# Ledger of designs, part 19: VH-VL binders against UPF0128 protein PH1314

Target 1, 225 residues: UPF0128 protein PH1314, of Pyrococcus horikoshii (o59052)
Amino acid sequence: MIKMLEGYYIIENPGVVPAERRFRMKDLKAWGYDLHLGTIEGERAYFISKTGERHEGETYIFKGKEYHVSRTQKEIPENARLLARIIIERGNPYLEVWLEEEDVKFPLTKEDPRIILKRIWEKEKLNQLLKHVRAVGLTTDFYKDNVFTQGIPLPYEEYPPKVRRVLREVKDIHRDLTGFGRFVFQYFGEVDKMHNYRLYWTLPTLHLFDIDIANEVDKVLGMLD
Below, E stands for the ipSAE of ESMFold2; O stands for the ipSAE of ESMFold2 at other seeds; V2 stands for 0.75 times the mean of E and O plus 0.25 times the DockQ between their complexes.

## First folded at step 4 (VH-VL)

Design c04 (framework fv_ofatumumab; at its last look DockQ between E and O 0.48; V2 from the best seeds 0.00; counts 0 for: pae O 12.9 > 2, grease 21.1 > 18.9)
Fold by ESMFold2, look of step 5:
Structure c04 (fold): chain C 225 residues (1-225), chain A 121 residues (1-121), chain B 107 residues (1-107)
Amino acid sequence: as target 1 above (225 residues)
Amino acid sequence: EVQLVESGGGLVQPGRSLRLSCAASGFTFDDYYMHWVRQAPGKGLEWVSTISYNSGYIGYADSVKGRFTISRDNAKKSLYLQMNSLRAEDTALYYCAKEFDYWSGEYFDYWGQGTTVTVSS
Amino acid sequence: EIVLTQSPATLSLSPGERATLSCRASQSVDYYLAWYQQKPGQAPRLLIYDASNRATGIPARFSGSGSGTDFTLTISSLEPEDFAVYYCQQRYDWPYTFGQGTRLEIK
């Protein structure tokens, strides 16, 4: 949905942010984890460790429990799903991650999503996300201000083709990748080969843990640079 | 220059109410979580309440939950603390604080001068 | 609620000496711990965040270390302006809590 209001161009896709989302092994690896099959206190379980820190055949104590690594998984097992959700407890967001194998849930981690997002974005060199994030909760907000002139925002009819392409890419991300989003944009024109613009972009946090979606958002944030 | 200026403190009887205000300037107020932290005379620091940039996430210390209400007006760049059913143990210097940096976690880098609340008969 | 216990309650030292201040959490806070300095009549000043990172403008003589439940603030060579009260603070979980403080005083 497109809405023009007092010099703003607004792209909204209303909807319900999904309560949970399925992820791939490439996402888990980008988050910085290995997935293991083994035992916790002698009982068969799936669990994670930081990439490279635990090896097949290793037995170790973590948080007072004995872990044994039988296999380090290269892919999510065909009879299992890697799932995650964002929850808010006492005002703090948490990413809960688990593996569900034939209706049995194996908790993997519960962490501050900001820690994991920073790790992903640094490793993948997603510098626009790193520089412009302003809040992470059930949704994540980005703000970018590249305005250097004293002027009023231009109407959409005066947006050059490059700027209109950015708006189309945002619409496509909302439609095809996230389902929900709010993008608020002002364009002040091009001065000295520099686009003068301001944007505010709200997206569902859970989707930003999909590295392909994160990459696409980062590219769009930088399109006018 | 970041500035936080608290006001609205005073002497009140137990059971009464006060509303504290914090005027913010020198930063983009709308982008940051804001906090109230208090310090009783001669004692240490106690976190009181936190509010997110859009008021969507609010937290309270157990000692004030149900009695205090944090709010903000982003248009006026102002933070508020409505304090109801005041008790003697609420006597303190109340600081308004700004979160440090989104990536560095929720720590308090800029503090106001504080406003004194005294609850006594 | 996570309780932070600081020790010692008072540390008496001279300029040029090394100060070591301790903060112990009642449960793991991972690395989500900060240190603040407060001088009389002033608001607290953030020194260290996320256990070991110096805040903007904080001199290199201040360093933080630790993780889990045990954390340390070290001041390598005390300057006259360093004599103050120091607080640790966790942001691992709400409610955020502070330690009771360590008063660093001139001998």
Scores: ipSAE 0.000, ipTM 0.446, lowest interface PAE 12.8, mean pLDDT 88
Fold by ESMFold2 at other seeds, look of step 5:
Structure c04 (fold): chain C 225 residues (1-225), chain A 121 residues (1-121), chain B 107 residues (1-107)
Amino acid sequence: as target 1 above (225 residues)
Amino acid sequence: EVQLVESGGGLVQPGRSLRLSCAASGFTFDDYYMHWVRQAPGKGLEWVSTISYNSGYIGYADSVKGRFTISRDNAKKSLYLQMNSLRAEDTALYYCAKEFDYWSGEYFDYWGQGTTVTVSS
Amino acid sequence: EIVLTQSPATLSLSPGERATLSCRASQSVDYYLAWYQQKPGQAPRLLIYDASNRATGIPARFSGSGSGTDFTLTISSLEPEDFAVYYCQQRYDWPYTFGQGTRLEIK
């Protein structure tokens, strides 16, 4: 849904903020982890380590428990799903990640999503996300203010084609890549090849752990630079 | 250069109120969580309260809940602590603190010099 | 609430020596632990965050280790400027708490 209030262009998708989401090995790798099958204290388990830190056949002690790596997975196992959710505990967000194999859950990590998002965004050079993020919870807020000239916001009918193209990309992300989103935009015109605009963009935090979605959001945030 | 300047401390009797202020400069105040931390004379550090950039996330130590109110004014780049029903145990040097960075959560990298609150009859 | 207990209360050493400071939590705080240095009449300075990461501008002689309930701050070779009080702090859960401090003093 698109709402055009005086001086604002608002793109809202009233879709559902996902409670949990399935992810790919590609995403887990982007987060900086390897997935292992092996044993913890002799009991079969899946667990993670930092990429490249532990190898097949290795036995090691971590937090007083003995881990043995039987196999480092190349793909998520056929009978399993990599799942994650954002939980809020006493006002702090956490990313919980687990592998579900035939209804058995293997917890993998519980970590501040800001730590993991920063790692992803730095590794993938997603500088717009890094620069413009303002809050991370169940949703993540981005704010970009690129206004150099005092003026009155223009109506959509006066947006140049490049600006309209940015708005179409946002709509596509809201519809095709995410279920929920809110984008609030003001455009003041172009001066000295610099677009003058202000934007506020809210997206479900879980979707930003999908590296393809993160790349698209970063690209769109930078399209008017 | 990041600067945090606290004010509003003083000597008051138990049961009275004080309002502390913290003026911030040298960073984009609107982007950061802000905190109050106190230190009683000759004692260690005690977290008092935390407020997010938009005031949507607020936390208090159990010892001050219901008596203290943290607030901020982003237009004035200022942080406040309203302290009601003051007790002798609230006697301390009160620091205003900035979170380390958005990514690292509630660690405190810049502190003011503090303002002294003394609660005594 | 989570109690952080630091030991020793006072550590007397000479410049050039290695200092080892301990912080023990009453329950797991994972890696959500920081170390601060405070000199007389000054505000605290952040040294280590998330158990082992040095804050910007902190010399390499400072290192942190540990997870769960047991944490250590190590200063590999003491400089005269390192004699101060050191606090640990957890941000795992509200209320955020500090240890009672370890005073590192010159012998």
Scores: ipSAE 0.005, ipTM 0.455, lowest interface PAE 12.9, mean pLDDT 87
Fold by ESMFold2-Fast, scan of step 4:
Structure c04 (fold): chain C 225 residues (1-225), chain A 121 residues (1-121), chain B 107 residues (1-107)
Amino acid sequence: as target 1 above (225 residues)
Amino acid sequence: EVQLVESGGGLVQPGRSLRLSCAASGFTFDDYYMHWVRQAPGKGLEWVSTISYNSGYIGYADSVKGRFTISRDNAKKSLYLQMNSLRAEDTALYYCAKEFDYWSGEYFDYWGQGTTVTVSS
Amino acid sequence: EIVLTQSPATLSLSPGERATLSCRASQSVDYYLAWYQQKPGQAPRLLIYDASNRATGIPARFSGSGSGTDFTLTISSLEPEDFAVYYCQQRYDWPYTFGQGTRLEIK
């Protein structure tokens, strides 16, 4: 589960979201742009600060659990040892990590924290591209048991260039959402009017269906809300 | 015909650096994710790193994070792996691998013959 | 990370026999699993993708099945060229992981 600790969310596995608390876009918005990595009592922890983007462009090096990080990140719990800070330089985030007296850097997460921050930064673009999307937390097991799995996409190279461009863009956004949950998105846009395509997006795979299959998916998802 | 040709491997001392290259041909290189996968002598396969078609998404195995850097040059149809702070446990045959297809992308359908990296004192 | 455990470590059979190789995931990977064949001195070859789909050019004697945590690769009647090491791989979650391999050897 995601747990609150003094105004922060603790993510125990950044690559997997608990089934009982599926990630949604509104949750991401509530977290803001700050992601801190560290330890609590020797266990790895990730903190989301509510002060958001106000620390953009600033860096801090930590040499102990009691060192005050910054004025915008001062709510970091007293029992947390902070080993990393995300640096945002004009909207381009990267991670700086330091360890104790040696100032030695080491990895703290299975996913690159810059990728996690990039997902947060890309939320406006995602919302614009998926403006008419219905987002539902469906597992692949649901997909396997339902008729919308019957669609077989064409080989990528056989799609028109305009469709391939959209597929590449959506795939990048799709990849950035991996680790935050398992979603099915319906994109209700005409990619190419001649081909009557609709995009269905499920982690970890993107699906592109002919309009007939898209209509069946719409019926099933509409009944589930 | 799809071809991937690796180069840049060799014998190197611990703590030193090597840069691996992979030359691709026979497909539209800038439409696919590319990967590095390694295999230690007598051992199994280990995924090392992934790079998206436009370098917008990059991932690393925990064992190499902070030491290795993946990059690509789409104009030259080439993939690279910069390996810094090499350790004895990095000794392996390094394969360049192509994303299978757009829909089932994170499998590997074409592999090079590999380039051998030996880290020895 | 998702750990893939293959069994048996070594399988000794004769040409013409049926081979059954198993791959178990530490958590559900739905159907996002592939099988590879590797012969000595060669790069791996993709056999099966998304649990049950044969890759282009792969003989019909190779089949895959399973979902969730339990997966099987079956070779219905072994040919001499099938004696090799076989690996499973998941793409359900990052990092991508491989099983430790099953060595199929001549009895």
Scores: ipSAE 0.005, ipTM 0.449, lowest interface PAE 10.4, mean pLDDT 61
ESMFold2 (binder alone), look of step 5: mean pLDDT 91; pTM 0.922

Design c05 (framework fv_siltartoxatug)
Fold by ESMFold2-Fast, scan of step 4:
Structure c05 (fold): chain C 225 residues (1-225), chain A 120 residues (1-120), chain B 107 residues (1-107)
Amino acid sequence: as target 1 above (225 residues)
Amino acid sequence: QVQLQESGAGLVKPSETLSLTCGVAGGSFSGYYLSWIRQPPGKGLEWIGEIYHYGSTSYNPSLKSRVTISVDTSKSQFSLKLSSVTAADTAVYYCARDFYDWLEGYFDYWGQGTLVTVSS
Amino acid sequence: DIQMTQSPSILSASVGDRVTITCRASQSIYSWLAWYQQKPGKAPTLVIYDASSLESGVPSRFSGTESGTEFTLTISSLQPDDFATYYCQQYDYYPYTFGQGTKLEIK
């Protein structure tokens, strides 16, 4: 489920956040960190809040720099340095990155997700993938026609072998679909005694399709509604 | 069209490692799971494990501590190693191809089988 | 592990007979079951998959059915080449498991 990832922040170290970016961060919703843009070290960072509460997070490497991810529903502290986050603007996911003195916004899709998702759904390979994800008890959720799925609330290694087989095949297909659409499988650890997983579709680098084709697809989708 | 052929030593001494190779010819190697299955003389079939083109494996828990399956895509081969063998490991060993639909685990093509005897 | 139990262990029949052999799973496996035929000295060959789907090249006299955890393989009119040992196999859960086999022999 996409709603379960609200409030994730990516921080490098405590530091000063520019006033303009601090204001922008308050106005936008953060979803989390996209694996496509970094390397996961596999180790989780632990943070202790001012109230003494321990928070579990992830550590990522991006372009040689170490980033810490923490899940929170609160506003970003004034001394925290936010280096990247996933935001939703007008229904489109973006990764906002503050790297090397540049404020760079990478679109996770340059097109209406509806157009690209429906095109992928028409491909037999991805249609079979979605059917098999559902057949093993994982559900699919939709947000602006992007597909997200929630996993069984179990540690990855404790998933039934049939589910684990499907997840391995998702990873293999993800590699083969570079440049178009890719599924990303993420394990978010244990929250409230429930193990959290997300399989979602990401579009790392897309150029706009021919406008005539995009308009025709949109017309067809409108007819199906 | 698709042919699977087992090869390896037919006699293995107790406590040593059983090693078999399966050659795949005449069909697609990519996109399929490949399995090892054994049958002791006069008895039923036992699944040992499977491997995918990219090297992911699943093993029968009863054999997991002793089994390694590996794949060599450049030679269109996959291999079985079973360590610390005993007389109970005497069986005909088959390699087989799982059907390509990801929820399937039935075997559409089998090798001819090779008898491996564990004896001093 | 999911246990597969076949019955009968031995079935004697004549050419032209209609025969049915049964396989029972220790828990639900949906339709994730295959049937194999094995002749002496040879590898098993696939007959039925997904409980009721006939493998390409297998004669139409073979059919499979399912009811809950009970599965059957039926041969509507036995031919001499059908005398063999038949195995069921579940593929719903790892490890994949086989039944003990049913030997179909000449009466």
Scores: ipSAE 0.000, ipTM 0.424, lowest interface PAE 14.3, mean pLDDT 62

Design c06 (framework fv_siltartoxatug)
Fold by ESMFold2-Fast, scan of step 4:
Structure c06 (fold): chain C 225 residues (1-225), chain A 120 residues (1-120), chain B 107 residues (1-107)
Amino acid sequence: as target 1 above (225 residues)
Amino acid sequence: QVQLQESGAGLVKPSETLSLTCGVAGGSISSYYLSWIRQPPGKGLEWIGEIYWSGSTSYNPSLKSRVTISVDTSKSQFSLKLSSVTAADTAVYYCARHEYDYFTGWFDPWGQGTLVTVSS
Amino acid sequence: DIQMTQSPSILSASVGDRVTITCRASQSIDSWLAWYQQKPGKAPTLVIYKASSLESGVPSRFSGTESGTEFTLTISSLQPDDFATYYCQQYDSYPYTFGQGTKLEIK
């Protein structure tokens, strides 16, 4: 399915992203980003070529545009500023991010990610969402491993009925959180090992610090006392 | 393109079981939710229930005790059984496929519909 | 269950008219509403989804709006092919429910 991203860079949620950090495209796909490379004028980009072909080289992404560099550089506008680039090494794509303060809604900071999340997310709405996700984690059987273990969101109708019920109950809250990117539900922690559910946000920033997203979100939002 | 077609007996006696099948042509039913919807003559639409290709179902509570929906992926078909029918179950029965998005439940495409009359 | 009430039940209009059909939900359904067109003897066809998104292939004279629990389907310049019964459907909560229908007929 072709997924089209709008915004100032390749990542849907600008949030807070450290400059010069590299991501594997495989990880981004696992986090719910579906990549179709192409070019559309304005604030839109596809991350997989329209023909489906993948080439060794580098793809430079500017606000609203992309450029592919494969041993031969395309003409890059002299006034354009690099926001990110896709590097294809040994057949594998990687994303490098080059953001400045003007590219994000909040100032870039060297603070602990837990403090940054408090500034990005409305605490009360996320507390309500996490409460519902925990309830699902305790009562819902796995439908498919891929629903909960891959981090790739499914169309709403493909979730199990119990999960769909909870998602319906929180959709008003989620509507207000759409700008924070995509998320999937997996529960992780010291729980019944039969379930293994987690709450993932598909914000790459949290993975740059190699943290347990569900536990860190809980700490940031005050869900742990 | 994908086409849906209902089939089954057009006449059912009161207290018996109504049985219909929906054939899906031009594509796989894999990874789709599929629904049954009915319309009594001259009246509005009523959702009966849905099934996912894996066999997971959700039914309208008003019909839940009488409804069974099943799927046969090898034949690209899904079926409806409605038990203990009465004259109130006389309707055109449609099958439909769901379109997808984060919180979706709209239907496209629909089958052409099949009239089932409950009469002695 | 969520009750969907349409008004009017019958709307008489002429070709070229702007017509508006209303659908009211008994409780909040956010934007989770679809509109269908049904001609006599045929299955319903999708016109609008998510309250305001036009289905591919549907003429641009059709549009949908929302305000709280009130939803409207508007046809900006009525054409002969548009005379049909229109149904709204909520997909916020199980069971999915439909309005009773609005019959758009020639004046």
Scores: ipSAE 0.000, ipTM 0.415, lowest interface PAE 17.5, mean pLDDT 60

Design c07 (framework fv_necitumumab)
Fold by ESMFold2-Fast, scan of step 4:
Structure c07 (fold): chain C 225 residues (1-225), chain A 122 residues (1-122), chain B 107 residues (1-107)
Amino acid sequence: as target 1 above (225 residues)
Amino acid sequence: QVQLQESGPGLVKPSQTLSLTCTVSGGSISSYDYYWSWIRQPPGKGLEWIGYIYYSGYTDYNPSLKSRVTMSVDTSKNQFSLKVNSVTAADTAVYYCARDWYDILEGAFDIWGQGTLVTVSS
Amino acid sequence: EIVMTQSPATLSLSPGERATLSCRASQSVYSYLAWYQQKPGQAPRLLIYDASNRATGIPARFSGSGSGTDFTLTISSLEPEDFAVYYCQQYDYWPYTFGGGTKAEIK
């Protein structure tokens, strides 16, 4: 039997936060609405949102504290732009971070993830990418398989030439990072002449960047080529 | 301008609880921009971070002290407090309260109280 | 925890001279490093944050540099009021940790 427990941290209005700011576990609790308070009536767990609405939820224990949590988007306050939740799968905790309805999961390990991330960030290619990662609008998951376009709906050959060039660089970076942790580059497409992208890392350090790709893509590709 | 002021007994007996309060003036402790910290300095030695608190009551403590330390906040009095249990001579230090501008500084301290010397002696 | 090592422990200089103070972290702290000045009987005063940004009201003669594990505080021309103890502090990873301090004293 596999136990799956979930918790939520809500970050209020992350768009006001400086782009270079790192997200930490303490920030997730301080900024927004931490885990919902709820009660168990009979055998059903409920929680109360900031708006006063009652929603169905579940209870879990994380770091010695009991929480009542929601599992669905509609149970989360409407004024939150970035959502994060802690998921425990097969005894392993994960931080799932999503913007609106896009999902990304991160493992929490016995080894300090920040130490792992420091080893990764000190690599030359990754350091160049990290400075401008917000301009790289691709989704890939380094821990799932060798497909660096996980979550991207088009086959590799159907992407624009600039995007395919970035995908090749991401493959090289992934090869160098195998065994050290999880990175996710996320591409949301073009909206009103802007491209929307995000980069996510393992706990306790999170980076989230949203920028206009128009002026940065050529600069980043120049650094990677 | 925002000012911080420590208060509490200057002498505590071994095995007792050390209790200090920091009063914030010229600004609100309920600001989402700031964390509030305690830092200590034994006479002639360097600085040691004790812990921080957010106005919601969220706290984290230095692991070396976590089993003996509790912080609390009283937003109605614009104060936050520190308790250190089971004190020994090693807890003799000047205790400072300080402000952490979490959005910009993220753990650097821009405003400090003047400090209060606490001596642990019988 | 991240260990911060400052050198030299004592720096003996005359007014008008340049002071260079070093701070090393046991692991990378990126740019999440602050410098403080402390005079006898006083609370520490923030000089530099994020490795190189001067805090409000700090004179231009103070500058910070470095990233990763190796950081420097420079005072371009010492004034009499600059003779004090200087501490570095990392805030990349919890718990926050300070260096042992460098004492700048009159020769």
Scores: ipSAE 0.000, ipTM 0.424, lowest interface PAE 16.5, mean pLDDT 60

Design c08 (framework fv_necitumumab)
Fold by ESMFold2-Fast, scan of step 4:
Structure c08 (fold): chain C 225 residues (1-225), chain A 122 residues (1-122), chain B 107 residues (1-107)
Amino acid sequence: as target 1 above (225 residues)
Amino acid sequence: QVQLQESGPGLVKPSQTLSLTCTVSGGSIYSGDYYWSWIRQPPGKGLEWIGYIYWSGSTDYNPSLKSRVTMSVDTSKNQFSLKVNSVTAADTAVYYCAREYFDWLSGYMDVWGQGTLVTVSS
Amino acid sequence: EIVMTQSPATLSLSPGERATLSCRASQSVSDYLAWYQQKPGQAPRLLIYDASNRATGIPARFSGSGSGTDFTLTISSLEPEDFAVYYCQQYDSYPLTFGGGTKAEIK
């Protein structure tokens, strides 16, 4: 996955197809990566969906903890807790976060190689973000909920001030996570027929979550090759 | 209570770099609730926001100054700093560091340093 | 950027009188507006945030009102220590911007 850091173990041959090549092979179908803290069976990570379908995942170890990475799934496996999902849909990658009360009380350490996790897991920031995420539907799994596809897109200026602040904060978090001072982020929002706001944002580039970006991630973490 | 104190040279020559440090006491810079900001005030004029830095090193600068401004933070020393490059007489001002309480992204200054006058003169 | 305009530039009053200070934004800032007091040789001091909430330790004679683009700071009865320059600041968006200030001076 990402470079070996002190106390970090990577899968030697991850077998994960880079995002760009998978997109070209999928004929515009959705795919991506899920990051879980979950259980494994035997020598490999296996996830069992709510429908009983079995999914094979890949495992990496960081600071003695097991993190399971799986390819895009329609359902969250019954025996895994989703921390974050990177979704690639028709060439537009975006990040969704699902936060529960237990999750906001489980901060990650600075030594984590996934900057996204360590930043969004700080206690006070997560408590504040979670209030708005729940209010605007950002925690909603849009694969299960068709509101995003049936909602009415709104221009940024027409959102209430609190919703605009959430959109800007998501951009700031993404800016912080990559360590770069300035980004152009793409974001999209909708209002559904029940007047619930639904928000999501796009990643600045596919490269930030590709194995080939190890050098950029190490620069952000203050590490050298 | 939390207190902020500016330090740095009071006189800078034109074309040189203005460098200031803010020391925070009575509280930690390592905090998710606050940005750490610089504001300046030319003699007899109003207030101008320069920029902020977050404990993580994330920054945002006033577009009018962003080509000349850099901020840095040192959470272990409980300090954050401002550098303004290529100064002119127009940069003569009292410089304040301040703690910005933000509601999500943007906020107001709830604690201010006492200010330090920086004069740009030959 | 959002431009903040304060009026009047100077307000000449006697102790015990009511002071009314205005602040206008070039576009809506909802209620994301703060007021500061600055005395000569001192740093600004937060008085009001979210347009109408008094900061800790600020006397009840100070009150803020307004929303959108039009805001008012009221001092119900001026005390000698209230003669100072007052600034409004919007925090709806970056860059943060301040008004030009209103100087309250003794008549």
Scores: ipSAE 0.000, ipTM 0.423, lowest interface PAE 17.5, mean pLDDT 62

